# Designs tried in a protein design chat: VHH binders against p46559. Part 6

Target 1, 369 residues: p46559
Amino acid sequence: MTAIEKFFTEKSPDSEQVLLKVIELGIDFLGGEWKNVDKSQVNVSRVHGGQSNHMFHVTSSTSATPYLLRIHRQPPSQVFTDTVNLAIFSERGLGPKLYGFFEGGRMEEFLPSKTFDVNDVLVPENSRKIGAIFPLYHSINVPVSKSRRCVHLMREWLNGYESLGGGDYEILPTTVNYSDHPKSVSIKDLNHEIDNFEKWSTEIFEHTLVFSHNDLASTNILELNSTKELVLIDWEFGTYNWRGFDLAMHLSETAIDYRVPFPPGIKMNGDLIDNPPNIQIFCEAYVEADKKLKNRSPSDPTAEVKALIQECQFFWPLTNLFWALSAMKHSLLKFENGVDLDVQARDRLAVYFHLKPRSQKIYEELSKK

## First folded at step 23 (VHH)

Design d24
Fold by ESMFold2, fold request of step 24:
Structure d24 (fold): chain B 369 residues (1-369), chain A 125 residues (1-125)
Amino acid sequence: as target 1 above (369 residues)
Amino acid sequence: QVQLQESGGGLVQPGGSLRLSCAASGFTFSSYAMSWVRQAPGEGREWVSSISGEGGSTYYADSVKGRFTIARDNVKNTLYLLMDSLKSDDTAVYYCAREYTIEYGRGVIETFDYWGQGTQVTVSS
């Protein structure tokens, strides 16, 4: 643990030392009224539930600019990625402003807002707004690796799982009622699944490569109180990737409720697992917004929407495998986030194997052309 | 319209006792956790104590544990702070505050959405 992380985890947010430190940061990175702020005028509130960062909301009774303080818990490689992604989108006005960056942490804009839940996402007007946002960031040329994709994160998690002593993984019991999955999977089996999907995706969807959020669950969508515009947050999984993964991730997460207040802390809605009601409206909005942004007219808009839905369906199981592997590793780390990670891993593996045949059929159909 | 009004402050000798009250109106009092927060001259705000709505759970800062008692009367919609063995370091304005949770992305901010006007407690040194 770094010195700065120890400082903020071992001391109370209302301690004199913390109050003086956040004033110092305000002066150094924001200037202005922070130079006139006294500790008696400052409030620091911890933001709970931060798995990748320790986060604090810093305010004052003055006109000094309030800020969010993030103290990194992430490994160095993920800190680099998260910081670069935030800086790029902050400079382009597509996310919270980056106020400051320092060793071990950063300061960013607090956005007075409502955080979406799964029900907000399914409202048709909201589905259209969200679908229209994706082309905006998919069109940006981000100066990061184009070869590091979702499958590389998945391999890192699987390797981590093995290094922590993980072995064959039992898929039962599940809360979903599928029977078309193996009883257990080996690390070798899971590596083969990743390899096969990477091969399929590269062969038929490499032309769809865009900078992707890769984690656009409802909780990463803020509706601004003032304008009702939507802002995307938490780009820590941002990479170049096949756009269908990014879209499928958003759509597949509509079936999953992480805010269940009792064990297992997660609930999958079987009606939505492979057929969310918003997929048509969402994909139509994407195609329309992409057309406007690129000043193009699609040759057959109905066919383009159908093809985009097919891209989402192809990547759907991979989004479940992605989070299953994360859950398997973090369960062995005894990572606490209010969700029974083995329940999540088992259910997502069951969904993965249930939906994989559809993806294979799509691959076979498209590879013949 | 949420209103919180403190009373019961005053000048007290070291080792003395006081009882602070906070009258609440404009909301379902029993549905909310409540806190006392104090602020000494020239210092930041210091959380003192919290009590759950109807759950009967109480929490105290280390600086006051064993000396202060938080209580509530959900019939009268009143929050109390019973302060014993007062010290000069307890001199502050004491605020009644309603606890509130803000969801922000995957995080939650535990904060206060309504505050009283405060009541002055002065312990002579």
Scores: ipSAE 0.499, ipTM 0.779, lowest interface PAE 2.0, mean pLDDT 89
Fold by OpenDDE, last read:
Structure d24 (fold): chain B 369 residues (1-369), chain A 125 residues (1-125)
Amino acid sequence: as target 1 above (369 residues)
Amino acid sequence: QVQLQESGGGLVQPGGSLRLSCAASGFTFSSYAMSWVRQAPGEGREWVSSISGEGGSTYYADSVKGRFTIARDNVKNTLYLLMDSLKSDDTAVYYCAREYTIEYGRGVIETFDYWGQGTQVTVSS
């Protein structure tokens, strides 16, 4: 634990020490009105529910700019990457501003907004908006490794699972009703699945590598109160990936509710998985926005949209395998986030095996061209 | 319009007792958790106590635990703070506040959206 983490976790947010510290930070990184702020005018509220960081909302009764204080819990390497990403986005006006960073923490812009829920992302107009903003982010050039991080992470998590004593994993779906899955999968089986998708993806979609969010669940989408524009947040998984993986990640998440107030704390909707209602409008919006961004001549987008939908469909099961492996590992670590991770893992694996044949078929078709 | 109005403050000797009231209007009172917050001169705001909308759950700062009792009458739309065994350190302006939760991404911010004007409590011999 860093000194600053200890400082902010052991002391009450309303303690004099914390109040003075956040004023100091305000002065140091924001300046302006913070220079005139008294501790009696400051309010620090802890942001609950964050798993990866300690977060505080810092406000004052003055005109001083409020901010989010993030105290890192992640490894330094992750912090570095996140900071770089956020800095670039900040400079380009693509997300919350980064006000400053220091050892063990950072200051971020607080955006008065509505956080999307599971219903918001199913609204067709919202899907259109989301689809339209993706090309902006996918066009960004970030000086990070262009390696396929998703594959690396999957292998890492699987290795972690094994190292923690994990063995054959029984697939017993809880919230979905798929039955076309194996009874259990071994580590070897799962490695084989990763290898196959890596091979397929590399052969037919390698040219689609873009900087990606890779975790665009509903809760990572803010609708600004002032402009109603959508802002994507939580780029902790931001890195280069296949375009279709990033898009499919979002689409697949639209079928999942993680805020179920009773066990298992998660619900997947098989109907939405089998027939995503907004995939067409989402992809249409993407294609249109991408053409505009690249100054392409207007043309009939039908073929391109169809191709993009197919691309999303191809990667859809892989997104589930991705998070299944994560859940498997973290379950063994007794990670508590309000969701039964075993249920999540099993259900996602069921989804994976249900959709995998479609992906294989797509590969077979596209590999012949 | 949401309104909160505190009353019941005053001067009391150490060891004495006071009952603060907060009259609420302009919203469904029972639907909101309510809190008492105090502020001494030159100090930051200090949370004192909270009570759930239906009154089933109560919370206290360590500094007042065992001495203060938070209560509410949802029929009268009134929040109460019973203060016993008052100490000099309890001297402050006491505010009633409506609790408000902000969802921000995967995070939740618990804060207050409405405040009363406050009532002065002075504990002095």
Scores: ipSAE 0.452, ipTM 0.780, lowest interface PAE 0.7, mean pLDDT 92
Fold by ESMFold2, fold request of step 24:
Formats: C-alpha cells, structure tokens, sequence
Structure d24 (fold): chain B 369 residues (1-369), chain A 125 residues (1-125)
C-alpha cells in the first residue's frame, strides 16, 4: 500500500489532516480559487462502491471548483491506462475534466448528473443518443497498443485464476434455463474458447478495430443535469478492440441487473439475453452518426445496419465469457461488490455456450464471402 | 417542505450533560436515517452519530462512544442526542441532518440533503 493510499484509507474524511490535504491539492492543481479556502469551509464525502479506486467528493462553501479525488488501489500500470484515457477524452469534451494527477491518484471534475440504469438505456430516445455517441469515441486515436485486445485481458484473468489455485469450473447451478453447455470446463477448455474467438474475429473483423470502452454498462453513462448530454465514464478496461465487442457489451448488459438488493445480487433477464428491444434503434443511430462524422454518403444504409447488428450478435457471447473470467478470478480474491461472483460466472458461461453456435455460423457465412 | 429544527444547546460545565432535540417535518421521518454532525469554530464538520430509520441501528464516532446516545421518536418525528460527560472539545454547533445517498456511476456518495440551522453547545468552566 502506498503512503497516499494509507493516508486516505486510515483517516476519516472529516479529519483535520484530510481536510488540509484536499485544500493543498486544490491549491496545487486548481490554483488560487482554493488559496483562501479554510478547513471549516470544506466537505469531503467518500464515494463507495467498486474496488479499483478510493474516491472522494471534495466541495467547499466557497466558489472554489469542487472535484473528485481518486486514490488508486491498483499498481501504477493499471492506473496509467485509465488516466491516459481520461486525459484524452477530457480534452475533447467527451469526459470529465482532468484537473491533475500525482503519484497514487488524480483529481477530476464532478459532473452533476443522473446515472443511467438499465431502464433508462432501453428508452428509445436514450438508445438513439447512446448509439450516436459511440462513433465519437471510436474515432479517437489513443496512443496505446493496438494489438492488446479484450482477449488478452481475458487470458490475464484466466492465468490469475489458475495462479490463485483455481481449476476445473462447474457451470451448474445456474439461474438461466439452458442445457446446451458442458457440465464443467477446464482452464485448457477456456483458453481454447478464447483462441477460437480471437481467430474468428481477426479473420473477419480486423478492419473494425477502434479504441473501445469495453465496459459500457448503464452505470457508466451519466446524463448531465445542465445539458442532458451523455458522458461516458470509467475507461479502465479501454483497449483497441473490434467495435462489435464494444457495441455488444453495451447491448448485452441490458439483460443484467446488478442492483438486486438481496443475494445473489444479480439477475439475468431471459427476455433480453439475446434480443434486446433497442438493438435496431441503437445500430441505426451508430451508422448514421458514423457516416456524418466521416462525411460520407451511405451506399445502402439498411444493409449497413443489418451488418452491424450481425457484428453485435457475433460478439455477444464473447462479452459474457469476458465477464465470466473476471468473476471467476475475483471470486477467489474475495472481491466484494454486492454480487455473488460465482453465480455471475456460472450464468455467463451458460449464456456463452448457448450463444456461441450463432457466432460460429456468422463466422462461417462471412468467411465464405 | 423539509424542515429540521434543533434545540437544547447551551452552556455547560465539563462533565455535564445536555439533551439535543431535532424536530422534523415535511417528509416521512421514519423512512430516513438521520445524523448529528458538529462543527467547532475554525474546524471542518465532524460526523457524530447516526441512527437508522426504524431506530434499530445506531453508530457513533470514536470521539463520542460511551458518552453520547442517539435516539429517535418516530411518533413525534423527533431526533435526539443525549450528551453525557461533556468535555471542552465537544464545544461546537450541532446540526441535525437527513442522510441521503447519490448514485454516481457505480459508486454511491453518502451525504446529507437537508440540514437544520444548528444549536450551539459550549463546554466551559
């Protein structure tokens, strides 16, 4: 644990030491507006949830600019990517402003906003807005590896699971009603699944590489109170990736409710697992916004939308495998987020195997053409 | 309209006792956790104690454990703080505050959306 993490973990947010420290940070990174702020005028509220960062909302009774303080829990390499991504999107007005960074943390804009839930995402007008914003992020050149994709993070999780003593994984019991999956999978089986999807994706969809969020569940979408514009947050899983994975991740997460207040803390909506009602509107908005951004006329817009829906359907099971592997590792780490991670892993593996034949059929059809 | 009105503050000698009250109106009192928060001159606000909406769970800052007792009367819509064994460093304005949670991304901010005007407690010989 770093000194700065120890400081913010061990001291109460209302302690004199914390109040003086956040004033110091305000002066150092935001300047003179914080210079005359007294500790009696400062409020620090802890932001609970997640485990990637310790977060604090820092405000004052003055006109000094409030900020979010993030103190990272993870090694600097994981924080580096999130901070670089934030800086790039901040400069383009597509994310919170980055006010500063330092060893062990950063300061960023607090956005007065409403956080979306799955019901907000499914409202047709919101689906249209969300679909239209993806091409903006997909068009940005982020100076990171273009060869490190979602599949590499998946392999890191699977290797971590094995290193923590994990072995063959039993898929039952599940809360979803599928039987077209194996009873258990080995680590070698799961590596084979990752390898196959990487092979298929590279052969058919390599031309679709874009910088991707990879985690655009509803809770990473903020609607600004002032303008009603949408802002995407928490880019820590951001990589170059096939765009269909990014789109399918957003769509598949509409079937997942993480906010169930009782165990297991997660519920899959079977009606939405492979056919969310917003996919047509979402993909139409994406295609239209992408063409407008690139200043080109469509040759056949109906065909392009159908092809994009097919891209989403191809990557859909991979998004479930992605989170299954994360859940398997983090269950062994005793990660706490209100969700029974083994229930999540089992259900997502069942969905993965149920949907994989559709992806294989799409691969076979497109590789023929 | 939500209103919180503190009373019961005053001047007391070290070792003395006081009972603070907070009259609540304009909302379903029993549905909300409530807190006492204090602020000494020139200092930041310090959380003192919290109580759940039905009164089943109480929480205290280490600085006041064993000396202060939080209670609520959901029939009279009143929050209480019984303060015993008062020390000079308990001198502060004491605020009644309604607990509120704001979702921000996957995180939640624990905060207060309504505050009383405060009641002064002075512990001096």
Amino acid sequence: as target 1 above (369 residues)
Amino acid sequence: QVQLQESGGGLVQPGGSLRLSCAASGFTFSSYAMSWVRQAPGEGREWVSSISGEGGSTYYADSVKGRFTIARDNVKNTLYLLMDSLKSDDTAVYYCAREYTIEYGRGVIETFDYWGQGTQVTVSS
Scores: ipSAE 0.482, ipTM 0.769, lowest interface PAE 2.2, mean pLDDT 88

Design d24
Fold by OpenDDE, last read:
Structure d24 (fold): chain B 369 residues (1-369), chain A 125 residues (1-125)
Amino acid sequence: as target 1 above (369 residues)
Amino acid sequence: QVQLQESGGGLVQPGGSLRLSCAASGFTFSSYAMSWVRQAPGEGREWVSSISGEGGSTYYADSVKGRFTIARDNVKNTLYLLMDSLKSDDTAVYYCAREYTIEYGRGVIETFDYWGQGTQVTVSS
């Protein structure tokens, strides 16, 4: 635990020490009215539910600019990437402003907004808006490694799982009713699955590498109160990836409800998985926005939209394998995040094996071209 | 218009008891969790206690746990704070506040959107 983490976790948010510290930070990074703020005018509220960081909402009864204080719990490498991403987005107006960063933490803009839930992202108009916003981010050139992080993470998690003593994993779906999956999978089997998708993706979609969010669940979408514009947050997994993986990640998340009581704290909807209602409008919006962004002449988008849908469909199972492997590893670590990780892993694996044949067919078709 | 008005403050000796009231109007009282927050001179605001909308759950700061009792009457739209075994350190302006929850991504911010004017509590021998 870093010194600053210890400081903010051991002391009460309303303690004099914390109040003075947040004033200091306000002065140091924001200045202005923070120079005139007394501790009696400051309110520090802890943000609950964060998985990766300690967060505090800092406000005052003055005109001093409120801010979010984030104290990192992530490894330095992740902090670095996350900070770089946020800095770039801040400068480009694509997310909350970065007010400052320091060892072990950062100050961010608080955006009065509504956080989307699973119902919000299923609204067709919202899906359109979300689809339309993706090209902006995918067009960004971020000076980080262009490696396909998803494959690396999957292998890392699987290795971690094995190192923790994990063995053959039994697939017993809880929230989905798929049956076209093996009874169990071995480490070798899972490695083989990763290898296959890596091969397929590399052969047919390598040209689609873009800077990606890679975790655009509904809760990572803010609708600004003032303008109703959408802002994407939590770029913890922000790295380069196949475009279709990033898009499929969002679409796959639209079929998952995390609002269900724990346990299991997760419910996947097979109907939404099999027949995603908004994939068409989402992809249409993406294609249209991308054309505009790139100053392309208006043309019939039908073929491009179909191709993009196919691309999303291809990567859909891989997104589930990705999080299944994460869940498998973290389950062994007894990680608590409000979700039964074993249920998540099993269900996602069931989805993976259910959808995998479609992906394989797509690969076969596209490989002939 | 949302209104909160505290009453019941005063001067009391150490070890004494006091009951604060907060009259609420302008909103469906039972739909909101309510809190008491106090501010001593030269100090920041300190959360004291919270109670859920229906009154089923109560929470206390460690500094007042076992001594203070938060209650509410949803028919009368009134929030109460029963303060027993008062100490000099309990001297402060006490505010009632309506709780407001902000969802921010995967996070939840518990804050307050409305405050009363406060009532002075002075514990002195």
Scores: ipSAE 0.404, ipTM 0.727, lowest interface PAE 0.9, mean pLDDT 93
Fold by ESMFold2, last read:
Structure d24 (fold): chain B 369 residues (1-369), chain A 125 residues (1-125)
Amino acid sequence: as target 1 above (369 residues)
Amino acid sequence: QVQLQESGGGLVQPGGSLRLSCAASGFTFSSYAMSWVRQAPGEGREWVSSISGEGGSTYYADSVKGRFTIARDNVKNTLYLLMDSLKSDDTAVYYCAREYTIEYGRGVIETFDYWGQGTQVTVSS
């Protein structure tokens, strides 16, 4: 544990030491607005539920700029990419402003906002806005590896699962009702699934490579209180990736309710799993925004939208495998985030195998030319 | 219009007792967790105690455990703080505050959206 992490975990947010420390950070990174702030004027609120960071919302009763403080729980090598990504989007006005970073943490803008839930995402106008935002981010050249994709994160999680003593995994779904999956899968089986999808994706969709969020569930979408514009947050899983994975991640998450009571803290909505009601509007908005951004001449928009829907359908099962592998590893770490991670892993594996035949058929059709 | 009004403060000797009340109006009182928060002169605000909306769960800062008792009456829409074994360190303005959660991405900020005007408690020999 770093010295700064120890400081913020051992001391109460309302302690004198913490209040003085956040004033010092405000002065150091935001400037003289914080110089005359007294500790009696400062509030520090912990943001609960953070997985990679200890987070604090720092405000004052003065005009000093409030900020979000992130104290990293992961080693510096694992958070470097997230910091670079935030800096790039901050400079383009496409995310929270980055106020500063230091050994073990960073300071960024707190955005007064509403966090979307699944119901908000399914409102047609909101789905249209979300679809239109993706091309903006997908067009940015981010100076990170183009060969490190979602499949490499998946392999790292599966390797971690094995290193923690994990073995064969029984697929016993609890919130979905499928039977067209194996009863159990080995680590070797799962590596084979990853390898096959990587091969298929590279052969057919390499031309769709973009910098991707990879985690655009509704909870990573903020609607600004002031302008009603949407802002995407939490780029910690960002990589170059096939755009269809990024879009399918958003769509597949509409079928998942994280607000059910723990345990299990998760429920898959079977009616939405392979037929999200917003896929048409979402893909239409993406195609329209991408054409406008790239100054493309009009083409057959119905054919282009149908092709994009096919991209989403191809990657849909992979998004479930992605989170299943994460859940398998983190269950062995006894990670607690309000979700029964074994329920998540089992349900997502069942969905993966249920949808995989559609992806294989798409691959076979497109490989034929 | 949400209103919170504290009462019951005053001057008391060390070892004495006081009972604070907070009258609540303008909202469904039983739907919200409530807190007492105190502030000594020149110091930051210090959380003291919280109680769930139905009154089933109570929480206390270490500095007051065993000496203070939080309670609520959801019929009268009133929050209470029974303070026993008072010390000079308990001298502060005591605020009644309505707990509020802000969802920020996957994170949750537990904070307060409405505050009373406060009641002064002075523990002095």
Scores: ipSAE 0.548, ipTM 0.796, lowest interface PAE 1.9, mean pLDDT 89
Fold by OpenDDE, last read:
Structure d24 (fold): chain B 369 residues (1-369), chain A 125 residues (1-125)
Amino acid sequence: as target 1 above (369 residues)
Amino acid sequence: QVQLQESGGGLVQPGGSLRLSCAASGFTFSSYAMSWVRQAPGEGREWVSSISGEGGSTYYADSVKGRFTIARDNVKNTLYLLMDSLKSDDTAVYYCAREYTIEYGRGVIETFDYWGQGTQVTVSS
């Protein structure tokens, strides 16, 4: 635990020490009205639910700019990458502003907004808006490794699972009704799955490498109260990846509800998985926005949209494998986030194996081209 | 209109006891968690205690744990704070506050949307 983490975790948010510290930070990084703020005018509220960081909402009864204070719990390497990403996005106006960063933490803009839920992302117009936003982010050049981090993470999580004593994993779907999955999978089996998708993706989609969010669940989309614009947040997994993986990640998440108030705290909708209602409008919006961004002449987008849909379909199961492996590992660590991680892992694996044959067919088709 | 009105404050000797009350109106009282927050002169606001809407869960700051008891009467729309073994450090204006939750991404911010005017508690020999 870092010194600053200890400071903010051991002390009450309303303690004098914390209040003075957040004022200091406000002065140092924001200046302005923070110079005139008294501790009696400051309110620090802890943000609950964040797994990777300690978060605090800092406000004042004055005109001082409120901000989010993030105290990192992540390894330094991850913090570094995350900071670089956020800095670039901040400068380009693509997300919350980065007010400042320091050893062990950062200050971010608080955006009065509505956080999207599972229903919001299913609204066709919202799907269109989201699809239209992606090309902008995918066009960003970020000076980070161009390696496919998703593959690395999957292997890392699987290795972690094994190191923690994990063995053969029984697939018993809870919220989905798929049955075309193996009863269990070994570590070897899972490695084989990763290898296959890496191979396939490299062969047919290597040219689609873009900077990606890789975690665009509904909860990472904010609708601003003031303008009703959508802002993508939580770029913790931001790195280069295959375009289709990033898009499929979002689409696949639209079929999952993580806000189920009772156990297991998660629900996947098989109907939405099998027949995503907004994939067409989402991809149409993407293609249109991408063309505009690249100053391409207007042309019939039909073929491009079809191809993009296929691309999303190809990567759809991989997104589930990705999070399944994460859930498997973290389940062994007794990580609590309101969701039964075992249920999530099992259900996602079921989805993976259900959709995998489609991906394989797509690979076979595109590899002959 | 949401209204909160504190009462019961006063001057008490160290070791003494006080009972604060907060009368609530203008909303379904039982649907909201309620809190007591205090502010000493020159200090920030300090959370003291919280109680769930139905009264099934109570929470206390370490500084008051074992000495203070939060309670509520949902029929009377009243929040209470029983303060025993009062100390000089307990001197503050005590506020009743309605809890409000803000969802922000994957996070939840617990804050207060309505406050009373406060009642002064002075612990002095």
Scores: ipSAE 0.473, ipTM 0.790, lowest interface PAE 0.7, mean pLDDT 92

